# Designs tried in a protein design chat: VH-VL binders against Prefoldin subunit 5 (PFD5). Part 3

Target 1, 151 residues: Prefoldin subunit 5 (PFD5), of Arabidopsis thaliana (Mouse-ear cress) (p57742)
Amino acid sequence: MASSSSRGEMEKMGIDQLKALKEQADLEVNLLQDSLNNIRTATVRLDAAAAALNDLSLRPQGKKMLVPLTASLYVPGTLDEADKVLVDIGTGYFIEKTMDDGKDYCQRKINLLKSNFDQLFEVAAKKKSVADEAGMVLQAKVKQLTAATTS

## First folded at step 1 (VH-VL)

Design d04 (from d01 with heavy chain R99K D100S Y101L V102R W103Y G104F S105D Y106W R107L Y108S T109P; framework fv_duvortuxizumab)
Fold by ESMFold2-Fast, scan of step 1:
Structure d04 (fold): chain C 151 residues (1-151), chain A 123 residues (1-123), chain B 106 residues (1-106)
Amino acid sequence: as target 1 above (151 residues)
Amino acid sequence: QVTLRESGPALVKPTQTLTLTCTFSGFSLSTSGVGVGWIRQPPGKALEWLAHIYWDDDKRYNPALKSRLTISKDTSKNQVFLTMTNMDPVDTATYYCAKSLRYFDWLSPFDYWGQGTTVTVSS
Amino acid sequence: ENVLTQSPATLSVTPGEKATITCRASQSVSYMHWYQQKPGQAPRLLIYDASNRASGVPSRFSGSGSGTDHTLTISSLEAEDAATYYCQQGSSYPLTFGQGTKLEIK
């Protein structure tokens, strides 16, 4: 559309209303940003865990290692246990998996996290647009007030 | 403070693979939220985004060209690489690398650009 | 993909006058950025997130708009402003640019 109804409404708001809108929108954006950062951190950790599992499967037999896949997923590595992994099913419980099942779990989790990131990112982008627009209108109104008092 | 510079071959034959290097200074790809993208511009035409890589090795590709593109980085050397397979005369363009402000500050603009490197695809 | 259409394609203006360039998106845009490109040079960021001026950009450049319609305004045009101007959306992948508007100073 040629005009933005949201911006038109903001132009009608007083400084106090715009400040309140901006503060609320900024808070929402910050909360969404924290969620996005948590998803990215989890994705990086799972990518590292998947790489570690691949490396472990290629190492000489008899090497004992405990590889953290995430806070909730570990691979105890010995000759007897090198092909087993514990998986956190998200409720504080663990199930025994083979090395391949562990890799599949990591990949499925990474795909889910990426999908969730994209969805939340779009929501956050729209919220930030509102916050930025409110801030811009607020700044313009404050500048008008400042210019008037110095004339 | 921030500089980027593209390097690669000026001439590529049809069907060959193009490899470009972006070398930069004044920022690090180990910094959370920082990314580098590749943009091209055929002579007299508009800008076209190709690919992006972020500090956490997250990679994004233009779907129109995804099967032909690979982006990678060497964080310790301040370099980003773009590989494009099966070059065609229509791929003749100036190729730019550019820094983005932050991935997490939404899809940020390209705040600093390299000077561009011209790639001509002909027999 | 979000297609950006700029209007006009070419604009000729006298020094000291005002130029207005419009960018219309096929889908709503939360973040619109504007670039200036002079012949033989790389693009230069002018405006980011619709209305914020990039560092070192003269105050005569301003951006506005939301949703599908965004505008770049250059007041008190100077000879050095002759360039091609591009809009770019930062709301979704793939990132897309407008076709460009060539600004000529008489």
Scores: ipSAE 0.000, ipTM 0.493, lowest interface PAE 11.7, mean pLDDT 79

Design d05 (framework fv_duvortuxizumab)
Fold by ESMFold2-Fast, scan of step 1:
Structure d05 (fold): chain C 151 residues (1-151), chain A 126 residues (1-126), chain B 106 residues (1-106)
Amino acid sequence: as target 1 above (151 residues)
Amino acid sequence: QVTLRESGPALVKPTQTLTLTCTFSGFSLSTSGVGVGWIRQPPGKALEWLAHIYWDDDKRYNPALKSRLTISKDTSKNQVFLTMTNMDPVDTATYYCARSTPEEWLRLLSGYFDYWGQGTTVTVSS
Amino acid sequence: ENVLTQSPATLSVTPGEKATITCRASQSVSYMHWYQQKPGQAPRLLIYDASNRASGVPSRFSGSGSGTDHTLTISSLEAEDAATYYCQQGSSYPLTFGQGTKLEIK
């Protein structure tokens, strides 16, 4: 994206056009960074949910407890009945799963999120490259303009 | 000046748990974008990345070893910890901690290590 | 995982010569990094993000490449450059290193 060819095109732009390009690219990069942070947070939460399911499966004589593992995964009843979980598969629907099914669901979701993260990261990196290149060209043009006025 | 130093036992018996501490100065894990990773190197072999922890407590593990590894931090003490369970003679290696890119969010995710500790040698033997 | 293969495994050169080390990835890499490790020492970052030289690294070291093929070049070897060199990709988890290239100065 920020290759020699891209820089050549930016060299043809005026200062106002470069400012607009950089501002837009910076905004897009910030939005993508927020999305990447959300994916990272979701991945950590699902890892914690998987760990909680493992811990729960080891405590069959626990006291009465209801554990919401995530927004989309909920353990009903007491630890004495802890071989079942409810999984949110969409708006208003839950599927009752065994502990092993719940763990498998969490791991599959984690794998999907990590794949999506890698894809989105590449998009973000390319857009950041454009923003950085626009900034460098803009700075060079400002220096050129300043030199012309001091001549 | 940025410095990192690993500490832990030099000798570990098979099946025991290894706990390593990385103590650092010259930067803070409160700083956005900063992270610390663990890398090991068996004698005469290549470098192998083990785990990483970021300023926001995001943790990454090498899938080959994930079931045995736990990484954690104490930001106020400038320390990062690595715990590795069920040690085996093949885990004999020099263990390093290293700082990841402390710049921007995207550059941090490029995953390189700019400052390394001296390494601590761990031998696993009965 | 993204497997990195370095070539050659061992390189023996004379001071003043040029050395090139290649790193080939099994999957495309956006962020390739290079490290130097001297005997008994921790690795030292040389090049990050394919072509950026780390602070304090001599100008004779340069990196290039994109996609699956990346190269570390040392334009005029000095005796102090005898070391093992490692490439490392930062594009995906797990982070992976090449097997290393041992550079010997005659």
Scores: ipSAE 0.000, ipTM 0.496, lowest interface PAE 12.8, mean pLDDT 79

Design d06 (framework fv_duvortuxizumab)
Fold by ESMFold2-Fast, scan of step 1:
Structure d06 (fold): chain C 151 residues (1-151), chain A 122 residues (1-122), chain B 106 residues (1-106)
Amino acid sequence: as target 1 above (151 residues)
Amino acid sequence: QVTLRESGPALVKPTQTLTLTCTFSGFSLSTSGMGVGWIRQPPGKALEWLAHIYWDDDKRYNPALKSRLTISKDTSKNQVFLTMTNMDPVDTATYYCARVDTRYVYGPFDYWGQGTTVTVSS
Amino acid sequence: ENVLTQSPATLSVTPGEKATITCRASQSVSYMHWYQQKPGQAPRLLIYDASNRASGVPSRFSGSGSGTDHTLTISSLEAEDAATYYCFQGSVYPFTFGQGTKLEIK
């Protein structure tokens, strides 16, 4: 409700206001956590793609493979063509790249996803802090009110 | 080369279910990394993402409308379907289908159908 | 949800001038995409992943920015550029569009 969520401001709030603030903050934390999970999943898929490209460059020729190049893309390859892969350049087109270019592409995407994860993680941590503080103040006020009226 | 085309009823009564079909050519949803999504635009308003489906049958829905939406595909016919239940006059809009590229987190919609206008009225 | 706020809502420019449209996100976006929509037509992809021009898009269109602030710039405007421009983020679900900027050529 209040634009400021410092401990001092929260102590001035009524129980209903604190409950609303905490519920809103919890909802925001949950939405941010979902976003973080999406980025983490995409990063894992790209890490697998990079590992597959590295493995392909080391393995004997003559075997067909499906190699993941992006979070959601797989490309067929063979070991007799182990120095080349198809890369989706983001416009729905594919270009043929060397193994080193494919690995660099995956690493650049992984670095960008990790950067985005770090940014959202910081936002989520701040929102979680607000939710936790609101929860503590709320519980203290409920306990205080109950003790005052029943004891 | 890549084309998408929406089809479905132009007029729907309140409380009825809307079913739209997207028929496409120039790509296949059997190809790893391909997906198709649905976007709508009420008259004079902004674009709103509704849902999409990927080659591996992964489905994502706009949470604001999730309980009303079902997306499905028929890979062999190059078709994607959207079903939306309990239609209301506020759902009057032009409905587009569009191809999503292979980057799950960063992927744009790169080719769009012409749109089909759905009017919800008694 | 990640709310995208575009500024200005409407922009009027004469041919040959430069137009700048901004998109501010309520949450950080690694890559912003931009679409052009002319009356009665489907949207057309202009810029993807913040700064890359889509196939067939004239060089006068450019994108820049990172984090919460992104910009679409159209240099040397032509009459055919009269349209509504939308920013779009596909970084997190749900995907969201800005409210649009209407560009009028005088």
Scores: ipSAE 0.000, ipTM 0.469, lowest interface PAE 16.9, mean pLDDT 77

Design d07 (framework fv_duvortuxizumab)
Fold by ESMFold2-Fast, scan of step 1:
Structure d07 (fold): chain C 151 residues (1-151), chain A 121 residues (1-121), chain B 106 residues (1-106)
Amino acid sequence: as target 1 above (151 residues)
Amino acid sequence: QVTLRESGPALVKPTQTLTLTCTFSGFSLSTSGMGVGWIRQPPGKALEWLAHIYWDDDKRYNPALKSRLTISKDTSKNQVFLTMTNMDPVDTATYYCARDYYDSSGYFDYWGQGTTVTVSS
Amino acid sequence: ENVLTQSPATLSVTPGEKATITCRASQSVSYMHWYQQKPGQAPRLLIYDASNRASGVPSRFSGSGSGTDHTLTISSLEAEDAATYYCFQGSVYPFTFGQGTKLEIK
C-alpha cells in the first residue's frame, strides 16, 4: 500500500525533499544496474565456458593444448588427456573437476545467476519507478513555481 | 499441490538389500532443473543426505555410503528409487524423499512424510 | 565435506522472547538454508538462500549471514515454535546438515 500511495506522499514534499529522494533513488538504481551488468557478464562468460567444455569433449585425441575457459574455469594439459578442469569457487580458490562436473557447475551457476538477475531486476525496476516519479513531481513543482513568480 | 510419499519394507534383516520408492505428484522429473533426493534420520539423531537424482539423470551420492547406494528414476511414473545394500542395525532410520530445484544453490522445498525402516533379525 | 556446527545444542526460552541459533561452516557457504522439525514430522523449509522466508512461514523467522557464519533468529517466540532446527548447505557435494538445535519453550 505504501507503493500505491507514494506519489501522493511526494506531492506533499518540498522541492528540497524531492531532490534528496530522487538523488538517493538514482544512486540506488545505478548501483543495482552495475550489479545486473556484472551478473550478465558472468552469465555470458559461464555460457562460453560451458560451450568450450562441450567442444573440448568432442575434439580429436592426440593434440596438446592448454585452454583458459574463464576466470572460473581453466583446462590444462593435452586435450586427449584433459578430463579435468580447475574451478574458481568464488574466492580465487581452484578445485580440479571432471569434465562432467565442470559442465554441471556451469549449468548450476548459470541457473543461479539467472534467478538472481530476475530478483534484482525487479528491485531495480521498483527503485527506478520511485526515482522517475520523484523527478516528475519535482519538475511539475518547479514549473508551477516559475509560472507563479512570472505573474 | 506438490506431494511426495515414500514406500518400502518396515523391517529388513541384516545383510539384506533395502529398496525404497518415492512416488510424487504436482511436478515432473522431465522438467529442466528438477531433482529428488533421499535423506535419512536415525532415531534421535540428525538428518543425513544420501543421494540425489536430477531431470537429466545426473546422480550424486554421499561418499560415506556411495558403494552401497543406487538411485534411479522412472520419469513416466513419477517415481524415484533408492537401493541400499548390506543393511546393518545402524541403518535403522526414517527415510525421506524430497524435491530439489536446481535453479538455486540446492535445497529441498517439499518433503515426503518419511518411511521408517528397522533393521533387525 | 563441509561440516556445519550449530550452537547451542539446546535452547530453553519463554514465550515472547527472542531465540538466536548459529551455524558455522568449515567451508564458506553463500546460501545457507534452515529447516524446522517437530517430533514425528518431516522437516519443513523455513529459510532458503540465507535470508528468504519460505511460503507460509511466519515473519518472526529470519535468516542472516554469509561466508562461514550464519544465523537463524526467531523473534517473539510462540509455544508452537518448539522444535529442532537444522541448517543445511547444498552448495557442494556431499550436501550436509548441522547436528540440530532443540528449542524448548518453557
Scores: ipSAE 0.000, ipTM 0.477, lowest interface PAE 17.2, mean pLDDT 78

Design d08 (framework fv_duvortuxizumab)
Fold by ESMFold2-Fast, scan of step 1:
Structure d08 (fold): chain C 151 residues (1-151), chain A 124 residues (1-124), chain B 106 residues (1-106)
Amino acid sequence: as target 1 above (151 residues)
Amino acid sequence: QVTLRESGPALVKPTQTLTLTCTFSGFSLSTSGMGVGWIRQPPGKALEWLAHIYWDDDKRYNPALKSRLTISKDTSKNQVFLTMTNMDPVDTATYYCARGKYYYGSGRLPFDYWGQGTTVTVSS
Amino acid sequence: ENVLTQSPATLSVTPGEKATITCRASQSVSYMHWYQQKPGQAPRLLIYDASNRASGVPSRFSGSGSGTDHTLTISSLEAEDAATYYCFQGSVYPFTFGQGTKLEIK
């Protein structure tokens, strides 16, 4: 559901502006969806790592292991107190942890991922709402102006 | 408005321990992903990362100096501390603290706000 | 460690010219960061995540690159751009800076 203020602004736009807005919003939604999928993948991998550490803690061998911190993913946030969030991917890395420290570390990172997922999910939902609204307004205007645009 | 400021002694004798304080405002180390790091720069030389502390008390050290470094924080006072043992004249440098926010994944830790730096001279 | 090597070490240009500084990483870096440091001042973030301009940074500064090769470009140089520029990666521990490129405006 787009805001009434946003819809009012779109009603004032021409067809070319609405096409540009819709294409930009669709692109942003696709990038956000990719980031959400990447966070899900990373969460699954960290859950698996935590489970493996739990399993290993029951065995006599090994006290340390390399723990994957990321899955080639980062979620862009504000660096300068901006309100907008960008979407991108990063590079994964590993660190050495004791088994107990590794479990704690994985859980902290899972909690961070869940927080980031919730934030991005909300942003994606809002961006999709804008894209859908722009599409509706564009369709209405194209219906009104079809002869003019094809002439 | 985000600000950071370093404080500590200007002169340290060889073998002594250096303790630096970073006091900041405009953000909290209780914020998920937030962290503060220490970077130094010897006169006329490049920047060298020393240590970083995150909101969840995860601590990272430059392996070249790890045995000499301790980083800690007081989240309620908006302060981060760096202790460096066995100081040597080669440790003479300007020491900076800077804000670095971590998101899941690498590439999301640029230091976006820096203190003005505090100069530490190690000499007899 | 991921060693960052900058080229050139020193660059001398006249106002209005374009300066290009490269940073080569020994390990792939998806997103490089760039800092400007003027004499007597703390470093200032210019570019983050390879190509994003930090708040308050003039449009003449731009970043590009991926993998092991990254570039900082300053178009239409101004006298105030005389500084040392550093690349930085926060992708793997230890975090590393390049050795710096000194830009002189003649």
Scores: ipSAE 0.000, ipTM 0.498, lowest interface PAE 14.6, mean pLDDT 77

Design d09 (framework fv_duvortuxizumab)
Fold by ESMFold2-Fast, scan of step 1:
Structure d09 (fold): chain C 151 residues (1-151), chain A 121 residues (1-121), chain B 106 residues (1-106)
Amino acid sequence: as target 1 above (151 residues)
Amino acid sequence: QVTLRESGPALVKPTQTLTLTCTFSGFSLSTSGMGVGWIRQPPGKALEWLAHIYWDDDKRYNPALKSRLTISKDTSKNQVFLTMTNMDPVDTATYYCARKGYSYGLYFDYWGQGTTVTVSS
Amino acid sequence: ENVLTQSPATLSVTPGEKATITCRASQSVSYMHWYQQKPGQAPRLLIYDASNRASGVPSRFSGSGSGTDHTLTISSLEAEDAATYYCFQGSVYPFTFGQGTKLEIK
């Protein structure tokens, strides 16, 4: 997790430790960004489905329609700062629903995905902050070392 | 850590209204994506889903029983309630409350022990 | 309503053998879940989202399948596995359980 006080701790680290911290944080940010992209894609698909249901309700052409269940719906694990992120399990299934049930299903899934996106985005932002701070401290130490060694 | 417990009357007369309470700990219904449902099982018969309430107060009812069921919650007290009107001997069953698992689809990962309700004169 | 039909209704198996229970849905289901229930006890989650094993569930339990057909497999049956097994789908409203499969150990 990132905070202003973590910079004080980083200033006590050696260059090698800061490099390791930054590389690890960058790797974690990249994994989280991949997960965020998957959630974003799933949300876009459900928004499109909800829009289609709204359009059909204005031009009723039947009582049922197919609603995508997956692929792009993810199974949220406990958000774990250590080494776990969301897993996307998709199968491409569709189910028949009434218009009202379909709208309700899509809206509930959209709300859940948005909530999970916000949670994961916050975690990613905090880890990026740590990576950025480690980079700044590292750069300052390298600059100081360069000035000292260019006698 | 996560626990649920059902409470309510053990005996109900025909035509009366049943009210059950589910009291839980170790999680909150203010958590996005969370929910609690009610399931019943008559003696020697299969499980039957009755109703579900989500964190955002969305409610789902089994259509076969919808006119008789009301589900509600008190998020601050960690309680979920089920009311079932016009009880009949056929409604004799063990009633369970259970927590929704962390998935887009509904499933129950923690269950209460169940409370037995007998409907007789 | 999405009707879940389990087969067989009952099965009797010897310890060490493999047991397979099938759940067939009248409508396609991407997320099928499995519960174990012993007499006098609440149901216990075994498998969620088709193939994920719940915490504390032995590795001999596995789930598979997609669409309308899903299976629960117990690879090396033990005496403690005698129970009634239920499939459940929470993808299509109204949410439904199968009728149950009673597993007896010889």
Scores: ipSAE 0.000, ipTM 0.491, lowest interface PAE 17.1, mean pLDDT 77

Design i01 (framework fv_inotuzumab)
Fold by ESMFold2-Fast, scan of step 1:
Structure i01 (fold): chain C 151 residues (1-151), chain A 120 residues (1-120), chain B 112 residues (1-112)
Amino acid sequence: as target 1 above (151 residues)
Amino acid sequence: EVQLVQSGAEVKKPGASVKVSCKASGGTFSSYAIHWVRQAPGQGLEWIGGIIPIFGTATYRRKFQGRVTMTADTSTSTVYMELSSLRSEDTAVYYCARDYYDSSGYFDYWGQGTLVTVSS
Amino acid sequence: DVQVTQSPSSLSASVGDRVTITCRSSQSLVHSEGNTYLSWYLHKPGKAPQLLIYKISNRFSGVPDRFSGSGSGTDFTLTISSLQPEDFATYYCMQGTHWPYTFGQGTKVEIK
């Protein structure tokens, strides 16, 4: 539930202000829901990439890979005979990494995405609470005014 | 390990309301929607609606709007479906089922079902 | 609402038989993101429905490989390559692409 102080502030708002607050909060909840879905998708993709790197580390060193870790993982094949991975840190740049460094990079990125998910989840829950509270206060005010004017 | 456990059978008079619970375990609430599906005797499966517990947003099939309400209590990992103004045609087994809200559009785990009988 | 029609409504079969059930939708089930949300369920009286196949052809965890799904667009098929005693049940397809979600009317697989 929203706090008592938040409800007190909403009690001072007019019907038009409460409608605007409710609509804005509902829109923001939907946008946050989309953002959470995007983070889940990115996490799944990076988890798959980490699994692929773990699988590859169990094979002979004859194969090497180029790993652009921007929006998605891309593995084109053999580069040379060093046991190295090139990691894209954004804007088309790549970092040459060992297999262990590559796995560490993927795990760090997954941890960052999970942290971002937790933060956005908290924000979404709080915004949903505001939307619900605004809706309740709005309905109470409409009921009072309707009762006053109907009879 | 993932389980949905529903409340027990209910017998109601026409015009009454019924509230069925669905308790989730094994991470069901964190990233999934819970939907309700019913089956009347001798008939097929009918989708009623669904709720995303973490957001509290619910969507209902038009024929049930005004009579059905879905709510979630995240502290107990429980979803509720309340159906009001009961008619004999509402006699059915009611199931809750899990849907991955972020990518699936299908029901992977189901509750055991709750028989609701509406009779005078 | 998207209509989902199964055929046949019922069939009689013996253990070891190949069983084929068809599901047809009134409009395309391809979602704007490219996935097709057509799933199949096994249902027995007194038991909860069980997921068999999701997204046309993917077998759910623990589902025997005798169950397979195929199809695209509006026409879909569930096949049981060699029917077992525990497979005598009612089968339902469901579309989850369009709101509201809709089920086929069911196909009852009975002992011959």
Scores: ipSAE 0.000, ipTM 0.481, lowest interface PAE 13.4, mean pLDDT 77

Design i02 (from i01 with heavy chain R61A R62Q Y100E Y101G D102Y S103W G105D Y106A Y109I; framework fv_inotuzumab)
Fold by ESMFold2-Fast, scan of step 1:
Structure i02 (fold): chain C 151 residues (1-151), chain A 120 residues (1-120), chain B 112 residues (1-112)
Amino acid sequence: as target 1 above (151 residues)
Amino acid sequence: EVQLVQSGAEVKKPGASVKVSCKASGGTFSSYAIHWVRQAPGQGLEWIGGIIPIFGTATYAQKFQGRVTMTADTSTSTVYMELSSLRSEDTAVYYCARDEGYWSDAFDIWGQGTLVTVSS
Amino acid sequence: DVQVTQSPSSLSASVGDRVTITCRSSQSLVHSEGNTYLSWYLHKPGKAPQLLIYKISNRFSGVPDRFSGSGSGTDFTLTISSLQPEDFATYYCMQGTHWPYTFGQGTKVEIK
């Protein structure tokens, strides 16, 4: 926990222990931040996909194409298939769904990703607090050592 | 059609960890969500969490946050649930279940269940 | 967490009876996009749960037409129009609108 009590415990640690704690916490923060960035990117893409499904319902007739909305969500580029969404359900396989089902799919994924983001954000904030506190205590101990050396 | 096959029964001591596997066969794996649900003796069904293999993301019920980890290995079409710091109250049958492409938000295919017994 | 309550907790019935089970949520299960994620499951001793109904009233593939679902908002019902021997089981409703997913406590349908 990143409380005042934790800072008291850090004051008891040696320089090597504080370095190890800070390095571990920094690594954990970096991994969590990468995960948060991935979730954020996926959420933005799903929001864009949901918006695109509304627009595609008005698409004029043209040559048949698969229009990628996300890595696993595609829509046909023709008027005849304008009410359909293709979902990649495996390697090279797709299923057809309605535009409304596609929007529902995106919104459910967004809700799950937002829940995951909130949980990981709290963990990342706590780990960063630990890393920052360890860094400050470490810096203070190094300064104390340097002052003793130059006396 | 997808089938879910779980690993066998486990007996653990309090404080230990258990890792249960759920292997998908016969169909698509990465585009479906896989959820974990348990039933303790004489109790109802309880949702633990779910993972979306295609995104590599998992979410957990607050009760299990900090003790549960869900992972996926797409090369073997397997999802894992690891529960740590086991207590006698964790004795239950654990199920994995598929949420078909997020279209229904219902669990359409279930594994056979894995009995986890926690006793001293 | 959204609380889900079933009624009754148990009931006794005979083959051929019409059975009704209710499910109530502590808050609306209507999602922002307009769908209601309320599903029903049948659980038999020694077997995995089975999906019966999803999104209030949609019968899952292979589920007999004697099973039907209805309701809206916070009040939902599962009906079995003519109970069969294989229907003696525990039934659970589940809400998937709000995270975390929550189940009702279950309704046991017993032989009279």
Scores: ipSAE 0.000, ipTM 0.513, lowest interface PAE 11.9, mean pLDDT 78

Design i03 (from i02 with heavy chain D99K E100G G101Y Y102S W103Y S104G D105L A106Y I109Y; framework fv_inotuzumab)
Fold by ESMFold2-Fast, scan of step 1:
Structure i03 (fold): chain C 151 residues (1-151), chain A 120 residues (1-120), chain B 112 residues (1-112)
Amino acid sequence: as target 1 above (151 residues)
Amino acid sequence: EVQLVQSGAEVKKPGASVKVSCKASGGTFSSYAIHWVRQAPGQGLEWIGGIIPIFGTATYAQKFQGRVTMTADTSTSTVYMELSSLRSEDTAVYYCARKGYSYGLYFDYWGQGTLVTVSS
Amino acid sequence: DVQVTQSPSSLSASVGDRVTITCRSSQSLVHSEGNTYLSWYLHKPGKAPQLLIYKISNRFSGVPDRFSGSGSGTDFTLTISSLQPEDFATYYCMQGTHWPYTFGQGTKVEIK
């Protein structure tokens, strides 16, 4: 939530300064919202990958699988190199992991994404509040200038 | 084991600024958010804000907005909290604390605390 | 802001006593992902706070079994089944579901 102190500081700003502040805040909000969407998508995919690895640990050995670490599409599995998986580390690169290393890597990534989701969400909400307040102050100042020149 | 080690006690005059550091060791620094909490003499614990080092983004409590800035240096695994326009009521022990792995907030490890005294 | 209120503000107890501390929030602490972010901390003068319980009822590593947490929604309890000498301290609950994050006022557990 925008503070009374923040509002007071904005009242001192000129129209150009308020416009710049609002544009920067809007940009930051959009970037944070995109990041939150990416985190949600990545978490869903990583949870699916972790579940698949858990299922495989209870099945016959000799399976080879590609495990996505980004918001990429699922990959094929092959019968080769007992208990080995290829882990997608993003941007087209893969590393070969044991099944347990693959599970650990997926879980660490999920924990990192989950750990940051709530804080990013709150940061986005707070920045949106600032953007909205700057917009209101800007609109009020433009209205005052228009009224003054019209009278 | 994870440890958070803070910089030493500070004595400042009203109107000055103070910058407290918190260095993480024994864990993965960039994987955790670091928050700041203070306790003024005879008072309870008060949340100031937190920073996500991996994203460089910080959130502050309304009371401190405009006076506090949190930054992170991932190369040294260190988080900083700078509080400006100091007043006598800012005299407190300041703690850094690490966010646990979850969507919501709880603090799993804490720094030893830094006493900041503001007096003329 | 979500307000967090502890009861009592202080109590006197003897070693071996069962101690109960209550924490109430002004609104539900259930997060959209399904967990409830209420945690409890022990704080002694001259030392850093330490985590006892997180997500209502989960004991943090190294925390003795005598500490337990319970509750749901807006009403939460910390119980110490048999108070030990090292347990004389101030206890704080904290809500971590809604920004801004808030602590209870604290409950001081004093020797009788």
Scores: ipSAE 0.000, ipTM 0.500, lowest interface PAE 13.1, mean pLDDT 78

